# Designs tried in a protein design chat: VH-VL binders against NAD kinase (nadK). Part 79

Target 1, 268 residues: NAD kinase (nadK), of Syntrophomonas wolfei subsp. wolfei (q0aze0)
Amino acid sequence: MKIILVNNRFKENTEKKAQEIAGQLSALNVEVIIDNGLDEPYAGTVDFIMVLGGDGTMLRAARRYGQRAIPVLGVNMGTVGFLSNIEINELAEYLPLILREEYSLEARMMLEVAVFQQQSLLTRVFCLNELLLRSNSPRMLSFALEISGQKLEPYRGDGLIVSTTTGSTAYSLSAGGPIADPQLDAFIVTPVASHIINKRPLVVSPEREISLHLLEEREAIIGIDGQIKMDFGAENRVLIKRAPHPLLMVNLKAKPFFTSIDRSLQRQ

## First folded at step 19 (VH-VL)

Design WW10 (from TT9 with heavy chain T28S)
Fold by OpenDDE, last read:
Structure WW10 (fold): chain C 268 residues (1-268), chain A 122 residues (1-122), chain B 112 residues (1-112)
Amino acid sequence: as target 1 above (268 residues)
Amino acid sequence: QVQLVQSGAEVKKPGSSVKVSCKASGGSFKSYAIHWVRQAPGQGLEWMGGIIPILSRADYNQRFKGRVTITADESTSTAYMELSSLRSEDTAVYYCARGHTWKTSHGYFDYWGQGTLVTVSS
Amino acid sequence: DIVMTQTPLSLSVTPGQPASISCRSSQSLLRDIGLNYLHWYLQKPGQSPQLLIYFGSDRASGVPDRFSGSGSGTDFTLKISRVEAEDVGVYYCMQALQTPLTFGQGTKLEIK
């Protein structure tokens, strides 16, 4: 059995814990790869992924490995979030179940984000939460939104978020988007500081495609899951689709989503 | 309580196709593989294939040489097994079973359907 | 394919006496993590198979303690300490290490 431990090298406690867990797993004859984000993703076949930390680490893990149909377990290490399933102190208890593959799975839709320079593909990224298009200056953007060939009225504002239902509790929420059940597959299109006050977000079928491009010569950026940043200009286009594979999230412990929402909001 | 309920008995002619259904209830349909096992009269058990519903991916016993198609409908929590180009030796009781894992390998079958008799005769 | 071989293929047992069934695999079913992917099923007359023992030695829910599984690697044994009338049926071992999943020939247990 081969397991990847994903942690954050900038969080010393997660690094230390990853080493400890690696030792424990090795003692059980499990081959362990530690991914702290420093190196390229492990390219070999693996059976299981443990994410040690918080939501940010999970997002990175999802981008790196989510397309490979590998069970991913979020192990919380003292953070508040939505993407962890068990606590670090519970791992020992659930380890036998993991080894015996006695766990449930939940499929979470991911985004496929393709950025183009004219007709040339610059980059393709899969992500769990959202794609953000925003201005890189104090000036508003003017951009075109097209959904499955339907051209909407031009948007003017600071930016736009295209989020999964998983991402609905992330930046989309702060921008006024709806809270969505993660068991649903859908796009959530949330304006960021639109010139139209209270411009409503859109809930879009996962079968549709979303395209964005600027309508004027402005400097913008594309943000992915709040971790990847790239320049975006008038010559660029972005195409957003449902990823061909969902993230397989491990459910070892029941975690009621809506109860978690209430708790999270009370801490704000 | 988890239950697997299969469709009723079938009588088919050689060369035809049969499609057997297996409806699962009492658990998460997408979390576990569904397998198909058949048993000819007076014979042992033979694994035909299995499906991973969460991925809509099926694995097959190559002995059937492409005659078997396994599908799943998550909206109805139902798995299907279609066997084409039927021959007399395909006469058997066909069982669906739930694997305890999401994969088609490594798992044991903790729940079984009641079986579906398929008779192939001219 | 992994070949599973059961012995004996049939046995007749007096109620209250013990029974033993052997299952051999053509290759080791022991995974590096120490799990044997060998499972036992019982098919009672006119019924669907039912899980009896999983991972070589663990009893399924509701299975009486008179049933026990042992072995590792390529050699496995199912034992019944005191055979009862309700134990009549055909016992199958199955490997789940790799696809295709394969069963033993089955062992028919009858009461004398």
Scores: ipSAE 0.868, ipTM 0.931, lowest interface PAE 0.7, mean pLDDT 95
Fold by ESMFold2, look of step 19:
Structure WW10 (fold): chain C 268 residues (1-268), chain A 122 residues (1-122), chain B 112 residues (1-112)
Amino acid sequence: as target 1 above (268 residues)
Amino acid sequence: QVQLVQSGAEVKKPGSSVKVSCKASGGSFKSYAIHWVRQAPGQGLEWMGGIIPILSRADYNQRFKGRVTITADESTSTAYMELSSLRSEDTAVYYCARGHTWKTSHGYFDYWGQGTLVTVSS
Amino acid sequence: DIVMTQTPLSLSVTPGQPASISCRSSQSLLRDIGLNYLHWYLQKPGQSPQLLIYFGSDRASGVPDRFSGSGSGTDFTLKISRVEAEDVGVYYCMQALQTPLTFGQGTKLEIK
């Protein structure tokens, strides 16, 4: 059996804990690959992915491995996020179930993001939470949104978020978007500081294709899960679709979504 | 409370096809592979294949040489098995079963459908 | 394909006496993590199969403790310490290490 342990190299505690867990797994004859973000993603066949850390570490694991149909378990090592399932101090209790594959899965929709220059594909990336289009200058953006070839009236403002339902509690929420049940598949399109008050957040079918391009020369950025940035200009276009595969999130412990958001909101 | 309910018995002519349904209730449909196992009269059990609903991907026993197609509809929590080019030797009870895993290997079958008799005769 | 061989194919047991069924695989079903991918089922007359034992030795929910599974690798045994009338049926072992999943031929248990 082969497992990837994903951690964040900038958190010393997670690095030490990853080595400790790798030792425990090796004693059970489990082959362990540690992914701390420094090296290229492991390319070989893997049975399971264990993410040690918070939502940010899970986002990186999803981008690296989410299209490979590998079960992914979030293990919380700090403050509670939306993407962890068990606590680090519970891991030893749950290891027998992990090895026996006695767990359930929840599918989480991902975005496939293709960025073009004119008609040439520049890059294709996947993300779990959102794509952000945002101004990189003091001036507002004027941009076009198309949904399955249907052109909406032009947008004007700081930018736009195209989010999954999982991402509805991330940047989309801060920009005024709705909280969505992550069991739903949908795009959530949330304007950022729109100058046009009739531009409300949209919830659209995951079968749609979403296209964005600038209507004026401006310095803009495409952001992916708040962790990757790419320059975006007037000769660029981005196409957003449902990714071919969902992230396969492991459920070992019941984590009711609605109870979790109530507690988080009450603390604010 | 997990329950698998199959479609009713069928009588078919040689050379035709049959499609058997298996509706799952209780628990997560997406998390668990659905397997198809057949049993000819007086004979043992034979695995035909299985479907991974969360990926809409099926694996097949090569014995059937591409005659079997297994699908799933997540919205109705229903798996289907279609067997084509029927022969008299395909007369059997066809069971669906739920594996404890999401994939078609490693699973033990903790829940079984009631079985569907398919009779192939002229 | 992994071939599964059961012995005996039929047995008659006096109520209250033990019974033993052997299952042999053509290759090891033991994974390095210590799990045997061998499962046992009982098919009572006129019924669907039901799970008895999984991973070679673990008893399924609701299965009486008079049923036990043992063995590892290629050789496995199902034992009933004291046979009761409700135990009548056909017992199958199944390997799940790799596809195609394969069953033994079955062992018919009768009361004499």
Scores: ipSAE 0.776, ipTM 0.899, lowest interface PAE 1.2, mean pLDDT 91
Fold by OpenDDE, fold request of step 20:
Structure WW10 (fold): chain C 268 residues (1-268), chain A 122 residues (1-122), chain B 112 residues (1-112)
Amino acid sequence: as target 1 above (268 residues)
Amino acid sequence: QVQLVQSGAEVKKPGSSVKVSCKASGGSFKSYAIHWVRQAPGQGLEWMGGIIPILSRADYNQRFKGRVTITADESTSTAYMELSSLRSEDTAVYYCARGHTWKTSHGYFDYWGQGTLVTVSS
Amino acid sequence: DIVMTQTPLSLSVTPGQPASISCRSSQSLLRDIGLNYLHWYLQKPGQSPQLLIYFGSDRASGVPDRFSGSGSGTDFTLKISRVEAEDVGVYYCMQALQTPLTFGQGTKLEIK
């Protein structure tokens, strides 16, 4: 059995814990790879992925390894979030179940984001939460939104978020998007500070495709999961689809979503 | 309480196809592989294949030479096994079983359906 | 394919006496993590198979302690310390190391 540990490269305590866990797993004859900010994702095959950290670490792990259809376990290390399933101090208790593959899985839809320069593909990324298109200046953007070939009225505002249901509790929520059940597959299209008062978010079928491009020669940026940033101009197009494979999240412990989100909102 | 309920007995002609259903209840349908095992009269157990519902991926015993198709419907928590080009030798009781793991390998079968008799006769 | 061989194919046992069934695999079922992917099932007359032992030695829920599994690698044994009338049926070993999953021929247990 081979397990990859993905920790937060910016938090030393997660690195140390990864090394400790690696030792424990090795003692059980498990081969371990530690991704502590590798330049490239580990190319070899793995049977299980443990994410040590918080939601940000999970997002990074999902982008790096999510397309492989391998179980991914979020192990929280003292952060507040929605993507971890167990706490670090609980890991020892659940290790036997992990090794025996006695756990439930939840499929979380991911986005396939393709950015083009005219007809040329610049980059393709899979992500768990969202794509953000926003202005790179104090001026509003004017951009076109197309859904499955249907051209909507031009958007004007600071930007637009295309989110998964998983991402509904992330930036989309802050922008006024709906809270979505993570067990539901859908796109959530949330305006960011639209000039149209009460511009409503859209809930879109995962079977549809979403495309965005600027209507004016202005500078914008694309953000992915709040971690990847790239310039976006009038010559660029972005196409968003459902990823061909979902992220397989491990459920070792029951974590009620709606009570958790309610508690979280009360704290704000 | 997990239960697997299969469709009723079938009588088929040689060369025809049969599709058996297996409805799961009492647990998470997507979290566990569903397997199909058959047993000819007076014979042992033979694994036909299995499906990983969460990935909609099926694995097959190549001994059936592509005659078996296993599918799953998440909305109804039902797995299906279709066997084509039926022969008299295909007369058997067909069982669905739940694997304790999400994938088709490494698992044991903790729950079984009641079985479906398929009789192939001219 | 991994070939599973059971012995004996049939046995008749007096109630209260012990029984032993052997299962051999054509290749090792022991994984690097120390798990044997060998499972035992019982099919009682007119019923569906039911899980008895998993991973070579662990008893399934509801299985009496008179049942025990042992062995590792290629040789496995199912033992019944004292056979009861309700133990009548056909016992199967199954390997789950790799697909296709394969069963032994079955061992028919009868009461004398």
Scores: ipSAE 0.862, ipTM 0.926, lowest interface PAE 0.7, mean pLDDT 95

Design WW10 (from TT9 with heavy chain T28S)
Fold by OpenDDE, last read:
Structure WW10 (fold): chain C 268 residues (1-268), chain A 122 residues (1-122), chain B 112 residues (1-112)
Amino acid sequence: as target 1 above (268 residues)
Amino acid sequence: QVQLVQSGAEVKKPGSSVKVSCKASGGSFKSYAIHWVRQAPGQGLEWMGGIIPILSRADYNQRFKGRVTITADESTSTAYMELSSLRSEDTAVYYCARGHTWKTSHGYFDYWGQGTLVTVSS
Amino acid sequence: DIVMTQTPLSLSVTPGQPASISCRSSQSLLRDIGLNYLHWYLQKPGQSPQLLIYFGSDRASGVPDRFSGSGSGTDFTLKISRVEAEDVGVYYCMQALQTPLTFGQGTKLEIK
């Protein structure tokens, strides 16, 4: 059995814990690979992924491994979030179940984000939460939004978020987007400080495609899950689709979404 | 409580196809593989294949040489097994079973359907 | 394919007496993590198979403690300490190490 431990190299506590857990798993004859984000994702086949940390670490893990249809377990290390299933102090209790593959899975839709320059593909990434297009200056952007060939009225504002239902509780929420049931597959298109005061978020079928491009010679940026940044200009376009594979999230412990979100929102 | 309820008995002619259904209730449909096992009269158990519902991917016993198609409908929590080019040797009771894991391998079958008799006769 | 071989193929037992069934695999079913992918089922007359033992030695829920599984690698044994009338049926071992999943021939247990 081979397991990847994903942690954050900038968090010393997660690195230390990853080493400790690796030792424990090795003692059980499990091959362990630690991914702290420093190197390229492990290219070999693995049976299981444990994410040690918070939502940010999970997002990175999803981008690196989500397309490979590997069970991913979020192990919380004292942070507030929605993507972890168990606490670090509970891991020992659940290890036998993990080794015996006695866990349930939840499929979470991911985005496929492709950035082009004219007809040339610059980059393609998969992400769990959202794609953000925003201005790189204090000035508003003017850009075109197209959904499955339907061209909407020109958009003007600070930016736009295209989010999964999983991402609905992330930046989209802060921007006024709806809270979505993670059991649903859908795009959430949330305006960021639109010049139209009452510009409403859109809930879009996962079967559709979303495209964005600037309508002016301005500098903008593309953000992925709040962790990847790319310059975006008039010569670029972005295409967003449902990823061909969902992220397989492990459910070892029952965690009701709606009660959790209420609790989380009350704490903020 | 988890239950697997299969469709009723079938009588088919040689060369035709049969599609058996297996409706699951009482659990998470996407979290567990669904397997199909058949048993000819007076014979042992034979694994035909299984489906990973969460991926909509099926694995098959190659002994059936492509005659078996396993599908799943998440909206109805129902798995299907279609066997084509039926022959007399295909006369058997067909069982669906739930694996304890999402994978088609490594799992044990913790719940079984009641079985579906398929009779192939001229 | 992994070949599963059961012995004996039939067994007649007096109530209260013990029974033992052997299952041998053509290759090791022991994974590096120490888990044996060998499972036992009982099919009572006119019924669907039911799980008895999983991973070689763990009893399924509701299974009496008179049933026990042992073995590792390629050799496994199912034991019934004291056979009862309700234990009549056909016992199957199954390997789940790899697809295709394969069963033993079955062992028919009857009461004398």
Scores: ipSAE 0.871, ipTM 0.932, lowest interface PAE 0.7, mean pLDDT 95
Fold by OpenDDE, look of step 19:
Structure WW10 (fold): chain C 268 residues (1-268), chain A 122 residues (1-122), chain B 112 residues (1-112)
Amino acid sequence: as target 1 above (268 residues)
Amino acid sequence: QVQLVQSGAEVKKPGSSVKVSCKASGGSFKSYAIHWVRQAPGQGLEWMGGIIPILSRADYNQRFKGRVTITADESTSTAYMELSSLRSEDTAVYYCARGHTWKTSHGYFDYWGQGTLVTVSS
Amino acid sequence: DIVMTQTPLSLSVTPGQPASISCRSSQSLLRDIGLNYLHWYLQKPGQSPQLLIYFGSDRASGVPDRFSGSGSGTDFTLKISRVEAEDVGVYYCMQALQTPLTFGQGTKLEIK
């Protein structure tokens, strides 16, 4: 059996714990690869991914490995978030279940984000939470939103978020988006500080495609899961669709979403 | 309590196709593989294939040479097994079973359907 | 394909006496993590198969303690310490190390 431990090299405690867990797993004849984000994603075949840390680490893991149809377990290390299933102090208890593959899985829709310059693909990224288009200046953006070829009225504001249902409790929520059931597949399109008062967020079928482009020469940026940033101009376009594969999230411990949501939100 | 309920008995002619259904209840449909096992009269158990519903990916016993198609409908928590080009030798009780894992390998079958008799006769 | 061989194919036992069934695999079913991917099923007359033992030695829920599984690698044994009338049926071992999953021929247990 081969397991990837994903941690954050900028958080010393997660690195130390990863090494400790690696030792424990090795003693059980499990091959371990530690991914702290420094190197390229491990290209070999693996059976299980364990994410040590918080939501940010999970998002990175999802981008790096989410398309490989490998179970991903979030192990919380004292942070507040929505993407961890067990606590670090519980890992020893659940380790036998992991080895015996006695766990449930949840499929979480991911986004496929393609950024173009004219007709040329600049980058393609899969992400778990959201794509953000925002102004890189104090000025509002004017941009076009198209959904499955339907052109909406031009948007004016600071930006726009296209989020998964998983991402509904992330930046989209702060921008006034709805909280979505993570078992539902859908896009959530949330305006950021629209000049139109009470511009409503959109809930969009995962079967549709979403495209964005600027209507004027302005400096903007694209953000992905709050971790990837790239410049975005009038010559660029973004195409967003459902990723071909979901993230397989491990559910070892029952964690009712709606029961826990108030607790999590109060801690923020 | 997890239950697997299969469709009723079928009588088919040689060369035709049969599609058996298996509806799961009492648990998460997406989290576990669904397998199909058949048993000819007075014979042992034979694994036909399995599906990973969460991925909509099926694995097959190559001994059936492409005659088997396993599918799953998540919205109804139902798995299907279609066997084409039926022969008299395909007369058997067909069982669906749930694997304890999401994978088609490594798992044991913790729950079984009641079985579906398929009779192939001219 | 992994070939599973059971012995004996039939067994007649007096109630209260012990029974033993052997299952051999053509290759090792022991994984590096120490798990044997060998499972036992019982099919009672007129019923669907039911899980009896999993991973070689673990009893399924509701299975009496008179049933035990042992072995590792290529040789496995199912034992019944005291056979009861309700134990009548056909026992199957199954390997789940790799696809295709394969069963033993089955062992028919009858009461004398």
Scores: ipSAE 0.849, ipTM 0.918, lowest interface PAE 0.8, mean pLDDT 95
Fold by OpenDDE, last read:
Structure WW10 (fold): chain C 268 residues (1-268), chain A 122 residues (1-122), chain B 112 residues (1-112)
Amino acid sequence: as target 1 above (268 residues)
Amino acid sequence: QVQLVQSGAEVKKPGSSVKVSCKASGGSFKSYAIHWVRQAPGQGLEWMGGIIPILSRADYNQRFKGRVTITADESTSTAYMELSSLRSEDTAVYYCARGHTWKTSHGYFDYWGQGTLVTVSS
Amino acid sequence: DIVMTQTPLSLSVTPGQPASISCRSSQSLLRDIGLNYLHWYLQKPGQSPQLLIYFGSDRASGVPDRFSGSGSGTDFTLKISRVEAEDVGVYYCMQALQTPLTFGQGTKLEIK
């Protein structure tokens, strides 16, 4: 068995823990790769991914390895979030189950985000939470939103979020988007400070495609999962589709989504 | 609690195709691979293939030379096995079984369907 | 393909007496992590197969203590300490190390 440990390269404690866990796994004859901020994702074949950290680390891991369709376990290291399944102090207890592959999986839809310069593809990224288009200035954006070739009325506002259901509890939530069952596949299109008061979010079928482009020459940015930033201008277009593969999240421990959400919201 | 219910017996002519269904209940359909195993009269068990529903990917026993197609419908929690170009030698009881894990390898079968008799005769 | 060989192919046992079935694989079923991908099934007359032992030695839920699995690598054994009437059927070992999954020929257990 080969396991890759993805930790938070900016948190030394996660690196130390990764080394410790690597030692433990090696003692069990598991081959371990540690991704502590590798320049490139590990190219070799792995059987299992453990993410040591919080939601941010999971998002990064998902972008780096999610397309490989291998189980990904979130191991929380002292943060509050929605993407970890067990705590670090619980890992030892669940290791036998991991090795025996006695766990359930939950498929989480990911986004395929393609950014174009005219007809040329600039980049293609798979992400777990969301694509954000926002103004890079105090000025509102004017942009075109198309869904499956249907052109909506021009949008004016600070920005727009296209989120997965997983991402519904992330930035989309803060922007007034609906909370979605992560077991449901759908796009959530959430306006960010629309000029139209009470502009409603859209829940869109995962079978559809979403395209965005600016209607005026303004400086904007594309944000992906709050971690990747790209300049976006009038010559650019973004196409959003359902990723061809979902993220396979490991469920070792029951973690009820709705009760967690309710608790989280009550604390705010 | 977990139950696999298969479709009824089939009588087919040589050269035709048969499609057997296996409906799963009592658990998460996507969390486990579904396998198909057949048993000719008086013979042992033969693995035909399996599907990983969460990936919609199927693995096949190459001995069937592409005659087997395994599919799954998540909305109905039903797996299907279609066998084409039927021969008399394909007369057997066909079982679906649930693997204890999501993939087709490494797993054991913890639940079995009741079996579907397929008779191929002229 | 991994070839699974069971011995004997048939076994007649007096109730209360022990039974032993051997299963040999053409290659090692032991993974580096120490797991043997060998599973045992029982098919009672007129019924679907049912899981008895998994990973070589672990008893499935509901399986009596009379059943035990042992072995590692290429040689495995299923033992029944005290055979009962309800144990009649055909026993199969199965390797799940790699696809295609393969079964032994089966061992028919009968009561004398």
Scores: ipSAE 0.861, ipTM 0.925, lowest interface PAE 0.8, mean pLDDT 95

## First folded at step 2 (VH-VL; from o32 with heavy chain T55Y)

Design e6
Fold by ESMFold2-Fast, scan of step 2:
Structure e6 (fold): chain C 268 residues (1-268), chain A 124 residues (1-124), chain B 107 residues (1-107)
Amino acid sequence: as target 1 above (268 residues)
Amino acid sequence: EVQLVESGGGLVKPGGSLRLSCAASGFTFSNAWMSWVRQAPGKGLEWVGRIKSKYDGGTTDYAAPVQGRFTISRDDSKNTLYLQMNSLKTEDTAVYYCTTHPRYSGSYLAFDIWGQGTLVTVSS
Amino acid sequence: DVQMTQSPSSLSASVGDRVTITCRASQSISRYLSWYQQRPGKAPNLLIYAASNLQSGVPSRFSGSGSGTDFTLTISTLQPEDFATYYCQQSYSIPWTFGQGTKVEIK
């Protein structure tokens, strides 16, 4: 059995903890590849991915490996988050189930984001939470939103978020978007500080295509899962679709989504 | 209401075949992992085998005494679990229960829903 | 295969008694142990899962403890409906295995 351990090299003692866990797994005849973000994603065959850290580390793992149909387990290292299933101190208890494939899989939709300059594809990336279009200056953006060929009235404001249901509790929530059951497949389109007071978040079929472009030359950025930033100008267009494969998240124990989000909102 | 109902039991001669059915209602059968557990008259419980949901690979596992003779299958469109029993032996005489491993339940490590059982008697 | 051994095989008790049943695994199974109750002529029902977690709807007089190889089921104040056979079961390794059962009968 071959397992990728994904960690965040910049967290205190996380690299050392990953090495300790790799040693424990090797003692059980498991081949371990450590991915701390420095190298290209591992290209060989892999049976399982174990993510050691918080939600940010899971987002990176989803971007690197989410389209490969490999089970991914989130192991919490002490940070508050929604994408982990077990705590680090529970890992030894659950290892027998992992090795015997005694777990359920939950499919989470992902976005496919394609950025063009004129008709030329500049980049194509996948993400678990959202794409954010945002002004890179104090000036408001003026931009066009098209949903499956339907051109909406121009937007004026600080930006727009296109989110998965998993991402409904991330940036989309902060911008006034709805909380969505992550077991639903949908796009959530949430405006950021819109100049028009009646612009509301939209919940859209995942079968639709969403297109964005600027109507005026402005300094703007595209953000992906809060981790990738790229410049976006009037010569650029972004196309957003449902990714071909969902992320397969491992469930070893029940995590009640609604009570977890309710508790989180009480603290804020 | 959550319910499992077994059927298909009866008297069969050694070397014969029999197919058991388990009809599920009141929960999302397609998400559940299902097992068969048997109990010989006056004896304890013995796990026979299991089948995972199709979304989790649809794979089957069997106890050694039935490996190669018994086959577990499911029809999610009919909410029904099956146990095909071939080359039956007198030692297979038992009440056969179907039971579930709930996919997202906190009790997925345990058999939390049981049918009432169906009796299989293998005798000449 | 992991072998499960229960002790005692049977016991006689009176209503109001504290009853303790033990279960021993042939190798460490962490907390991957469940307890079931079976009344005569009925299907088993789940009492305890993950060694110490009480199943919803089960009376609080039932409790489980243990980890590794040694496990205990306790009935703090035996009631008339508790006269039944009790089984432990490990979910650590396939094949799943049950103990031989402990019959709790009236004294």
Scores: ipSAE 0.005, ipTM 0.511, lowest interface PAE 11.4, mean pLDDT 87

